# Designs tried in a protein design chat: VH-VL binders against q9umr5. Part 4

Target 1, 268 residues: q9umr5; the task's number for its first letter is 35
Amino acid sequence: SYKPVIVVHGLFDSSYSFRHLLEYINETHPGTVVTVLDLFDGRESLRPLWEQVQGFREAVVPIMAKAPQGVHLICYSQGGLVCRALLSVMDDHNVDSFISLSSPQMGQYGDTDYLKWLFPTSMRSNLYRICYSPWGQEFSICNYWHDPHHDDLYLNASSFLALINGERDHPNATVWRKNFLRVGHLVLIGGPDDGVITPWQSSFFGFYDANETVLEMEEQLVYLRDSFGLKTLLARGAIVRCPMAGISHTAWHSNRTLYETCIEPWLS
Short names: E, the ipSAE of ESMFold2; O, the ipSAE of OpenDDE; V2, 0.75 times the mean of E and O plus 0.25 times the DockQ between their complexes.

## First folded at step 10 (VH-VL; framework fv_acimtamig)

Design t10 (at its last look DockQ between E and O 0.65; V2 from the best seeds 0.00; counts 0 for: pae E 7.2 > 2)
Fold by OpenDDE, look of step 10:
Structure t10 (fold): chain C 268 residues (1-268), chain A 122 residues (1-122), chain B 106 residues (1-106)
Amino acid sequence: as target 1 above (268 residues)
Amino acid sequence: QVQLVQSGAEVKKPGESLKVSCKASGYTFTDHYMHWVRQAPGQGLEWMGWIDPSDSYTKYAQKFQGRVTMTRDTSTSTVYMELSSLRSEDTAVYYCAREGYDFWSGYYFDSWGQGTLVTVSS
Amino acid sequence: SYVLTQPSSVSVAPGQTATISCGGKNIGRKSVHWYQQRPGQSPVLVIYDDSDRPSGIPERFSGSNSGNTATLTISGTQAMDEADYYCQAWKTDTVVFGGGTKLTVL
């Protein structure tokens, strides 16, 4: 039998968005028990990511307990960060494949409709003033805002991304790394035509340097220092990169070709 | 403006089938899912299922699985809901409801048809 | 199955504030929508995503959602507000409605 699949949605999204994905899985892997977690949809997805992590944890623990053979995670957009954090804080998870579906794994630094809604008077270059405040950190978007021009503020004020990345020292860094490394495979999916994740390479742990030049995963400090286990995972062949062009952000979970190429192989 | 116009009232016998139509106008038909919701006399709203007009993919409530069929005709911007093996308890007003979407607020029903009364009696 | 629970009826005097609750497990972590249905009419969206108000809906309608309860509030209730009100949420790819609340304006 196929391992259960747990799906986590993204910002301003819901479990409902994965109706096509459910169809794909059912057709190609009949009998698979798929659970799309229906928490923190709509505006509730703006809740602090740690709060979301806790909520989703409560939902996945029973599922994992009933699946001793292991489970797969499909986590879309913001959900990918939630899942990574989830795997970091859980010392007893049994995730085989962690599929990060167009997630800003190294953070976000770009003008998007999301930002315009929340911060209508703020530009990308000034958003650090809001996001790196205590008030700003109460919003999920700010929890993974990564301003390359204000690295000190990011490192000191980011209450989520900097911590799960191990970029800021904290008492749980070693344990979180150990926990995350329990994953069988890390499948990174994204593409240049996403239009939301900025830079799109963030989905592959790439990101801007101080000059806004995009550096690859292997050039990132978190990799070089193996702060949360990326280097270790890569070394053991556990990281899969699946880039795909021609897919907009809202279509990653509803594209058959993408599913067959990047998702399906890891559901067996 | 968005309009959903449903077919007229029907009287059916037990064991027969009903087929209600919902003609959509005022928007791009294939851009919005259509739902069917019914309401028995004096009762609450009961969700029956949805259809994606773009590819005819459907999801039905478990209660109606095997008995309900939703279809669409893109040329006429019309969605159909067929319910077979009718029973007296299927007597209800049947609504089509357009699924609205706001990028910030998610999915909800932003427009409803006028309803179609179907009476099932021996 | 996921269940949304509403009181069967609520009564309010004209000009007073009516409050209709919608209970559900962890509903505060879900987006909740509200529909008004006057007698003999189709439902109408009055609140979406917990607290957003569609164009054309009076400002006296408001919504909130926290914990295990979503709430529709109608301030300065008028006779025309007498109707059935339904809360709605999503469970995976399915729709869930509350049982409905009959609001009577005394």
Scores: ipSAE 0.336, ipTM 0.763, lowest interface PAE 1.7, mean pLDDT 94
Fold by ESMFold2, look of step 10:
Structure t10 (fold): chain C 268 residues (1-268), chain A 122 residues (1-122), chain B 106 residues (1-106)
Amino acid sequence: as target 1 above (268 residues)
Amino acid sequence: QVQLVQSGAEVKKPGESLKVSCKASGYTFTDHYMHWVRQAPGQGLEWMGWIDPSDSYTKYAQKFQGRVTMTRDTSTSTVYMELSSLRSEDTAVYYCAREGYDFWSGYYFDSWGQGTLVTVSS
Amino acid sequence: SYVLTQPSSVSVAPGQTATISCGGKNIGRKSVHWYQQRPGQSPVLVIYDDSDRPSGIPERFSGSNSGNTATLTISGTQAMDEADYYCQAWKTDTVVFGGGTKLTVL
């Protein structure tokens, strides 16, 4: 029998978006209990990420309790950050595979034209003025905004990403790292044709330096300092990188080849 | 513009089967799920199921499982709904509805066919 | 199974405000869509994602969704607004409609 699968959706998304993924799992792993969490749908996905983490935590507790041998997480886009925070804050999680499906794990630095109705500017060079304010941090997109040209503001103002990355000291950092390291595998999925995640290498813990040159995961300070466990996981052989070209941001959970190549092997 | 044109009204007897067509135009037929929704006289909307026109995969409401079959013909951009073992309570207007998607707002029914009245009487 | 509950009817005088409720367990955590069906016609989308209005729908139509209740509001109600109104939500890979509300303008 297969471990239960828990699915967490992304920004402006809902549980219905994953109906193709449910189809694929049912075909290849019949009898698997799959729960696509039906929380923070649509515009509610703009709520502060810590609020979302708390809500998703409450939803996953009974599922994990019924599966003492473990569960798998499939977490898409913004949902991958929610799931990484869950792995850190839950002393009692039993996650085997954490499958991160095109998630901005090192943050986002792209234009936000889709939020022009809410913010006075959508240009990435100016958005730090909004996102690194207390008002801006009330929106999820700003919780993982990472302006490589204003690192001091990021480190001071980020209420979410700088904390879960261990970039800002806090009393729970050691416990969060310990909890995160209990995951069996971290499966990183993404690709150059995503079109939304900027840089797309954020899905693999890569990100811009001050010159907007993309540095890979192993070149990042959070990796080198092992601030939340990436170096330890990689050395343990627990990080799987599964890049795939030709897939747009909204198609990751509806591509059968991607599922068979990058997801199916990890649904033990 | 998106258009969904359904086949004409039908009169059926109990025990027969019904097959309604819905011809789509104005968009890439295989990019959108098609749903079937019925409405009995004086009653509300009742969801019957969906079909993915790209590969014919379907999901049916439990009430209709075993009686309903949805198919499609990509060469004519047409979906079909067949309901077998008809009863008088299957008298209804049957609608096809296109599933629209907007990344920021999600999924909803953005276009509906004109409806097909099916009367089941002995 | 997930159920959406609507009042069977709402009556309003022309120019007044009509409100139509859609009750569901934790519906505030779902995206809710609203359809108008005039007598003898097919349904038409009037509100999607709780509060957004499609192009061509008058500004007097608005929506909200929190807790266990989603609400469609029609301000300055006109005779042409007389119709049945349905709320709709998704449940994983299936669809749920409310029972419908007949709006009468008298």
Scores: ipSAE 0.060, ipTM 0.644, lowest interface PAE 7.2, mean pLDDT 91
ESMFold2 (binder alone), look of step 10: mean pLDDT 93; pTM 0.949

## First folded at step 11 (VH-VL; framework fv_acimtamig)

Design t11 (at its last look DockQ between E and O 0.90; V2 from the best seeds 0.00; counts 0 for: pae E 7.4 > 2)
Fold by ESMFold2, look of step 11:
Order: structure tokens, then C-alpha cells, then sequence
Structure t11 (fold): chain C 268 residues (1-268), chain A 122 residues (1-122), chain B 106 residues (1-106)
């Protein structure tokens, strides 16, 4: 039988958004137990990411306990950051495939309509004034806001992304790296036509330098220092990159070709 | 303006099948899931299932699995719900409900049909 | 399976505040929607995503959701508010309704 699959949704999203993905899994892997976590729906997805991590941790523990042979994670958009944090903080997780579905793994630096809803007068060049404040860090979007022109503020103020990336020293860094490295595979999915994740290469741990030139994962300091295990995973052959053009941000979990190409092979 | 118009009331005998239609207008038919919800006399709302009018894919409540079939005709912007092997307990008003979507708030039922009373008696 | 529990009835005097509860395990971590159904009529959405009002719904309708309880509140209750009220949440790719609450204005 197939390992259970746990699905974690993104910003302004809910478990219901994954109904197409559930169909695809049922068709190709009949009998797979799939749990789409019913937590932090809609506006609740704006709660601090550490609060979301704690809530999702409580929900996944019994699922993992019932499946000692392992589980898979499929984590969409903001949910991919929740899942990466889960893998770091859970010293007893049994995740085989962590499938990161167009997630801003190195952060976000883009003007989008959803940011305008929350911060209607702000632009990406100014948002650091809000996000890198204690008040701003109470919003999930700001927990992974990554302004390449204000790296000193990012490193000092980020309560989430800078920590799970190992970009700041903290007492849990060694344990979190060890926990994350227990994952069997890291499957990175994203593409140039996403339209929301900026740069889209953040889904592959790429990101802007100070000149807004995109550096790939292997050029990032977090990779070179192996601060949370990316270099170790790559050397082990555990990182799978599956870019796909032509898919907008809201369509990743409802595209059958994407599922068959990038997700299905990893749902043993 | 969104409008959902259902077929008229029916009287059925036990063992027969019921087929209710719901004709949609005022929006792009294939962009919104359609749900069916029933309500027995004096009772609460009971979800039966949904259909994606784009693909024809369906999901049914466990209670109705094996008895219910939902279909659509995109050329007439109409969804259908068929319930077989009727019993007296299936006496209810049957509603179609359009799934609304707001990026900030997710999904909810934003428009309902007028309801179709189906009476199952011998 | 996931169950939403509502009181069967609530009575309120005109002009007073009515509260209708919807109990569910960890419901505060779900989006909750509320529907009003007047006798002989179809349900009408009155609150969505815990606390938001659709256009045309009076400001006296409000909602909250925390812990294991979501609440619909009607302030300044009027005779026209007499109806059945249902809470609704999603469970994965399926739907759960509460049992309904009859609001009586007397």
C-alpha cells in the first residue's frame, strides 16, 4: 500500500483547494490515505508562521504515528515554509518525500495584489518598513519577506525565515539541521510563469543578490555553509528539481501534467 | 446577476429514481462548483455532494455514495442530480447551491436555487 | 467524522442581542460560514469566513470564531430575523453543516 500523504495549503487558502490533487492521487495510487490539513484557513493563514507550525505539528503527530514506515508531505506556497519548519522542529518525523509546490523557500520580494489588500499603499521597496517591525512580524507574509536591499534589517528582524534558513545563529540550529536531514527526498517544484513567487527561483532556493541578480541555490551562502543541510542533501542525491513553465500560482495543485511529471513519481 | 432555476416539484414512489435539474445564468458556468443540499421536512441542511462543471468530476457524501449521480450539460449551463432507489426518508426539498470564491476568504455558498420539493410516498 | 453542534433554539426579545453558537473540535482553526433560512425560503449567506458580511447584510450581523466555538451575533434583533440559522465548514473536500438553530423573536 502507499505511504500516507499530508497536504498543507498556502496563504488565503484552505484544504478544499486541493480537491483536484486528491482526485489525481486516488486515480494513480488508489488506497492512499491523503489528509489535507484543515487548519489556518482563509484569513487565519495570516497568523504568525510559528503559530501555524505548532498547530500543524499537533495535527501531523497522530498521522505519522499510525504510519511508522513513513509519510509524504505536499506543501503549497506558504505551506512549503510551514512544512520545512516542521521538518526542522520535529525530532521524530518520518517524512520520506517533502514535495515543495511553488513555495517561497528563500523568501519573497514581489508586489502582488494580495499584498496590496493587506498593505494597500505599500510597494516592495517600502514594505521592509512594515515587515521588519515587531508588528509586521505578527503577519505570516512578513515572516518570509526577504528584501535583498535591506539584508541587515532582514537578518535582525525576521522571526521565521532567517531562523529556519540558519542565517542567524540560534541555539537550535544544530538540532534543526539534523532533523531536516532525516527527510528522504526534497522535491522542488516551481516555474517562471507562476506570477506570484518573486523571484520564482525562490521555489528552488534561488534568490536575488543586492543587484537583483538571481543566484541559484548552489551560490547561496546558506547552501555553501550547509546551514540547514542543503549541501548535504544535494550530495546525497536527495534533491529533485522539477521546474515547469506555463503554470500560474493558483494552478499548481490542479494541473494534471504537473502532477504526473513532478509529484506522482515520489508518492511511493 | 446570478440565477439558479430548478425543475419543479415531484411525487415519487419508493424504489423509483429522482432527477432534479438546476439551470444557471448570469456567470461563467464552468468557473464555479455546484453543490446539492437537501432538507427533509422540519430538519436541517444535509450536504449531498458537488460537481465541477468544467471537468464533470464529482464528490459525494458517504451516505449517498452508490445512489447519487451528478452530471452537467455545459451547452445549457445545467447541472443534474439523480437519486436512485428512493425511500420515504428521501422526502425533502433539494437545493442546488453555487460555490462562491473570494481569494481572501476562500469558498462558501453564495447563491441557492429555489428548491425542488420531492415527496416519496406510496 | 467531523460534527458541528448548534443549540436547537434561541429566543430573544426584539431589540436585544441574540447569539447562536456552533461547536466543533478546533473549529477556531477553520473558516466558518453562516446561512439564514426563513420559513419556506432558500438559505441566504449572512456571514462568511467567520466574520465577513456579504453586501446587503445589515451591520447588526457579526461573527467570531475561536477555540472550539464559532458564534453568530445579531444585535438589535428584529422580527424579520426570525429564521433558522446554520453554520458550515469544510472537511477536506467535503462539507459539514451544523444542525441548525431556530431563532424566535418574541
Amino acid sequence: as target 1 above (268 residues)
Amino acid sequence: QVQLVQSGAEVKKPGESLKVSCKASGYTFTEHYMHWVRQAPGQGLEWMGWIDPYSGYTKYAQKFQGRVTMTRDTSTSTVYMELSSLRSEDTAVYYCAREGYDFWSGYYFDSWGQGTLVTVSS
Amino acid sequence: SYVLTQPSSVSVAPGQTATISCGGKNIGRKSVHWYQQRPGQSPVLVIYDDSDRPSGIPERFSGSNSGNTATLTISGTQAMDEADYYCQAWKSDTVVFGGGTKLTVL
Scores: ipSAE 0.045, ipTM 0.622, lowest interface PAE 7.4, mean pLDDT 90
Fold by OpenDDE, look of step 11:
Structure t11 (fold): chain C 268 residues (1-268), chain A 122 residues (1-122), chain B 106 residues (1-106)
Amino acid sequence: as target 1 above (268 residues)
Amino acid sequence: QVQLVQSGAEVKKPGESLKVSCKASGYTFTEHYMHWVRQAPGQGLEWMGWIDPYSGYTKYAQKFQGRVTMTRDTSTSTVYMELSSLRSEDTAVYYCAREGYDFWSGYYFDSWGQGTLVTVSS
Amino acid sequence: SYVLTQPSSVSVAPGQTATISCGGKNIGRKSVHWYQQRPGQSPVLVIYDDSDRPSGIPERFSGSNSGNTATLTISGTQAMDEADYYCQAWKSDTVVFGGGTKLTVL
């Protein structure tokens, strides 16, 4: 039998968005128990990510308990960050494959429709004024806002991304790293035509330097310092990178080719 | 303007099958899922399932699994719902409902057919 | 199965505020939509995503969602608001309706 699959949605998204993915899984892996978590959908996805982590934790714990052989985790967009945090705080998770589906794993710094909606009069260059305030950090989008031009503010004010990345010292850094390293495989999915994740390489832990030059995962301090286990995972062959062009952000969970190429191989 | 026009009322006997049609117009047919919802007399709304007009994929409520079949004809922008092995408790008004979508607000039913009364009686 | 619970009926005098609740476990973490159904008519969307109004829906209709209860509020209730109201949410790839609430305008 196939291991259960748990699915976590993204910003302004819902469990229903994964109806195609469910169909694909049923077709290719019949009998798979798939649970798409119905938490924090729509506007509720703007709630602080730590709150979301707690909510999703409550939902996944009983699922994991019933699956002693392990589970697969598919997490889309913002959900990928939620899942990474989830795996960091859970000392007893049994995730075999963590599939990060077009997630801003290294943060977001781009003008998108999401930002226009939340901050209609602000550009990304000025968003640090809002996002790195206590008020701003009450919104999920600001929890992973990563301004390369205001690194000091990011490191000091980011209440989520900087912590799960181990970029800011905290007492749980060692334990979180240990917990995250329990994952069997980290499958990173994203692509240049996403249009939302900015830079798109963030899905692969790439990100801007101070000159907005995109550096790869291996050039990031979090990797070099192995602050949350990326270097270790890579060394053990546990990181899979699956880039794909021609896919817009809202199509990652419904594209059949993407599923077959990047998702399906890790559901067995 | 979005319009969903359903087929007319039907009278059926127990054991027979019903097939209700829902013709869509005023929008791109294949870009919106279509749902079927029924309502027994004096009762609430009961979801039956959805169909993706583009792919033909369907999802049925567990209660109707094995007894309901939803299909679509893209050439006529029409969705069909067939319910077999009819019982008296299947007497209801059957509605087709278009799934609307907003990038920020998710999925909801933004348009409904006028309803089709199906009476099952011996 | 996920269940949405509504009161069977609510009564309000004209001009007063009507509130219809929709209970569900952690419903405040879900998007809730509301439909109005007048006698002999098809349902009509009146609130979507907890608190947004479709075009054409009067401003007296509002919605909120928190904790275990979503609420439809109708301020300045009018006779024409007498109808059945249904809350709706998603469970995975399935739809869940509340049992419906009959609003009577006295």
Scores: ipSAE 0.216, ipTM 0.727, lowest interface PAE 2.6, mean pLDDT 94
ESMFold2 (binder alone), look of step 11: mean pLDDT 93; pTM 0.952

## First folded at step 12 (VH-VL; framework fv_acimtamig)

Design t12 (at its last look DockQ between E and O 0.81; V2 from the best seeds 0.00; counts 0 for: pae E 7.1 > 2)
Fold by OpenDDE, look of step 12:
Structure t12 (fold): chain C 268 residues (1-268), chain A 122 residues (1-122), chain B 106 residues (1-106)
Amino acid sequence: as target 1 above (268 residues)
Amino acid sequence: QVQLVQSGAEVKKPGESLKVSCKASGYTFTDHYMHWVRQAPGQGLEWMGWIDPSSGYTKYAQKFQGRVTMTRDTSTSTVYMELSSLRSEDTAVYYCAREGYDYWSGYYFDSWGQGTLVTVSS
Amino acid sequence: SYVLTQPSSVSVAPGQTATISCGGKNIGRKNVHWYQQRPGQSPVLVIYDDSDRPSGIPERFSGSNSGNTATLTISGTQAMDEADYYCQAWKSDTVVFGGGTKLTVL
């Protein structure tokens, strides 16, 4: 039998958004038990990511317990960060494939419709004033806001991304790294036509330097220092990068070609 | 203008099957999922399932699995709902409802058919 | 199965405020939608995504959602507002309706 699949949605998203994905999985892997977690839907997805991590953890623990052979995670957009954090804090997870579906794994620094909605009078260039405040860190979006021009503020104020990245020292860094390295495969999916994840390379742990030049994963300090295990995972062949063009952010979970190319191979 | 026009009222006997049609107009038929919801006399709304008109893929409520079949004809922009092995408890008004979508708000029913009364009696 | 619970009936005098609750575990973490159904008519969407109002729906209709309860509020209730009201949410790829509330305008 196929391993169970757990799906975690993104910002302002809902479990129902994955109905196409469910269709695809059912067709290609009949009998697969797929659970799309219906937590923190809609505007509730703005809640602090650590709160979300706790909520989702409570939901996945019983699923994992019933699946001794392991489970697969498909985590979309903001959900990808939630899942990475889950894998970091859980010392007993049994995740075979962690599929990060267009997730800002290295953070977000871009003007998007989400930002305009939440901060209609703010541009990305000045959002640090809000996001790196205690008040700002109460919103999920700010938890992974990564301003390359204010790295000091990011490192000191980010209550989520900087920690799970091991960019700021904390007492759990070693344990989180160990936990995360329990994953069988890390499947990174994203593309240049996403339109939301900025830069889109963030889905592959690429990101801006101080001059807004995009550097790849292997050029990132988190990789070079192996702060949470990326270098180790890559070395053991556990990282899969699957870029795809022509897919908008809201279509990653509903594109058949994307599914067949980037997702399906890891559900067996 | 979005319009959902359903077939007329029917009288059935126990054990028979019903088939209700819902003709859609005023929008791109394949762009919206179609749902079926029924309402027994004096009772609440009961979700039966949805169909993706573009692919024909369906999802049925567990209660109706094995008895309900939803289909679509893209050439006529029509969705069909068939319910077999009818019982007296299946007496209800059956509605088709178009699924709407808002980028920020998710999915909801933004348009409903006029309803089709199906009476199951011996 | 996930269940949405509504009061069976609510009564209000004309001009007063009517409130209809929809209870469910962690419903505040879901998008809740509301439908109005007048006698002999099809349901009509009156509130979507907890608090958004479709075009054509009077401003006296509002909604909120927090914790374990979503609420539909009708201010300045009119005779025409007498109807059944249903809350609705999603669980995975399935739809869940509340049991419905009959609003009577006295």
Scores: ipSAE 0.290, ipTM 0.722, lowest interface PAE 2.4, mean pLDDT 94
Fold by ESMFold2, look of step 12:
Structure t12 (fold): chain C 268 residues (1-268), chain A 122 residues (1-122), chain B 106 residues (1-106)
Amino acid sequence: as target 1 above (268 residues)
Amino acid sequence: QVQLVQSGAEVKKPGESLKVSCKASGYTFTDHYMHWVRQAPGQGLEWMGWIDPSSGYTKYAQKFQGRVTMTRDTSTSTVYMELSSLRSEDTAVYYCAREGYDYWSGYYFDSWGQGTLVTVSS
Amino acid sequence: SYVLTQPSSVSVAPGQTATISCGGKNIGRKNVHWYQQRPGQSPVLVIYDDSDRPSGIPERFSGSNSGNTATLTISGTQAMDEADYYCQAWKSDTVVFGGGTKLTVL
């Protein structure tokens, strides 16, 4: 009787990484149909995010069609950006809870091991030269790279994040906002000990200003303009913030207390 | 240095249960999932399930759900697989396999036990 | 329900190149691993993550993965390469093996 759950993984990730989460759901919500999408695994997670959105869209359509009362999304890390784009581009989605597990919703400005693997001589202060080029935008990491010190370049060059945030004008902005606003709840999960998402408040739609001071969601221009519906959702009581300290980036989907506190209540 | 040493061959009758052990050494036992894979004579590899030795949580292949139980003893670094209600079709070599992980490459089986032949005959 | 399909056997002359296929829907979007099993022996990992070799595996072993097909390639095939070969991938929190391919070196 529980709504089906669709899980979307993160960078250098695969469906197998979620095996603990699947068992937690089975224990607390027996009979729930959980689908962890087996797409863009491992190195394929570096493909452009719009390509990933298209592939995941094709996978979720039949699942949503078979569940007329709705589905839930649990979307981890980079996967949370894929899911938010899905909610914008799908005029026929029936998502009740969108659960965002430590996702860089306002972007990323931090050095990580996979950035060192991909761009070994670069660091966050100079990566804008690569990411804000046509070549760089062919990599998923660069699709949500957000350098607070080069905001004009970000706004001009971003092929993904600036669009889904409504930070750059585009012809689909009104319809994307309408589609996104059909979600029942937006559940934001993250914490200060994540170690990868930088700033960690990006998981709550916070981000750096030019001085690297974190402005929280309600101070962001995209919220104030209600460019894709955050202000409307908050006023409706549809945004849930669930911060938790002490969890590293790879442990969000395998921590029992996090599941019970932040995820379980939303799996109706 | 990683070694997985399994218990010896067994002969069973239909309806009985089997229990195979797999003792691990040369690594931190609780850092790696352990899988069980069987192989009937002349046939391919058939995955049975995994156990997380740190928590004791398990996942079983649908075919074996209700018949298989995997357990571990962290004090002896040993994983056990029990299969109940044996049938002649359960005649196979049973392997334990350690799940390796590389951040960039993901998960794979990097070490296998020597195998345990279990024969089910009347 | 996810199935990996391998040919039952492949025969090659010594010194020739052997290719062993592993077919699966969108397998190019997955990480594929390959195991060698000699008669009476346990499987041994020979390729992981589509194309990487563990230490001790000869350079003549290589792999690729694209579209609906992953392949294991053995160049300069030797008699010692005669064995069964299995591809493996993950499906959600479970494991899928291919049916196995017997490589014969004649």
Scores: ipSAE 0.059, ipTM 0.631, lowest interface PAE 7.1, mean pLDDT 90
ESMFold2 (binder alone), look of step 12: mean pLDDT 93; pTM 0.954

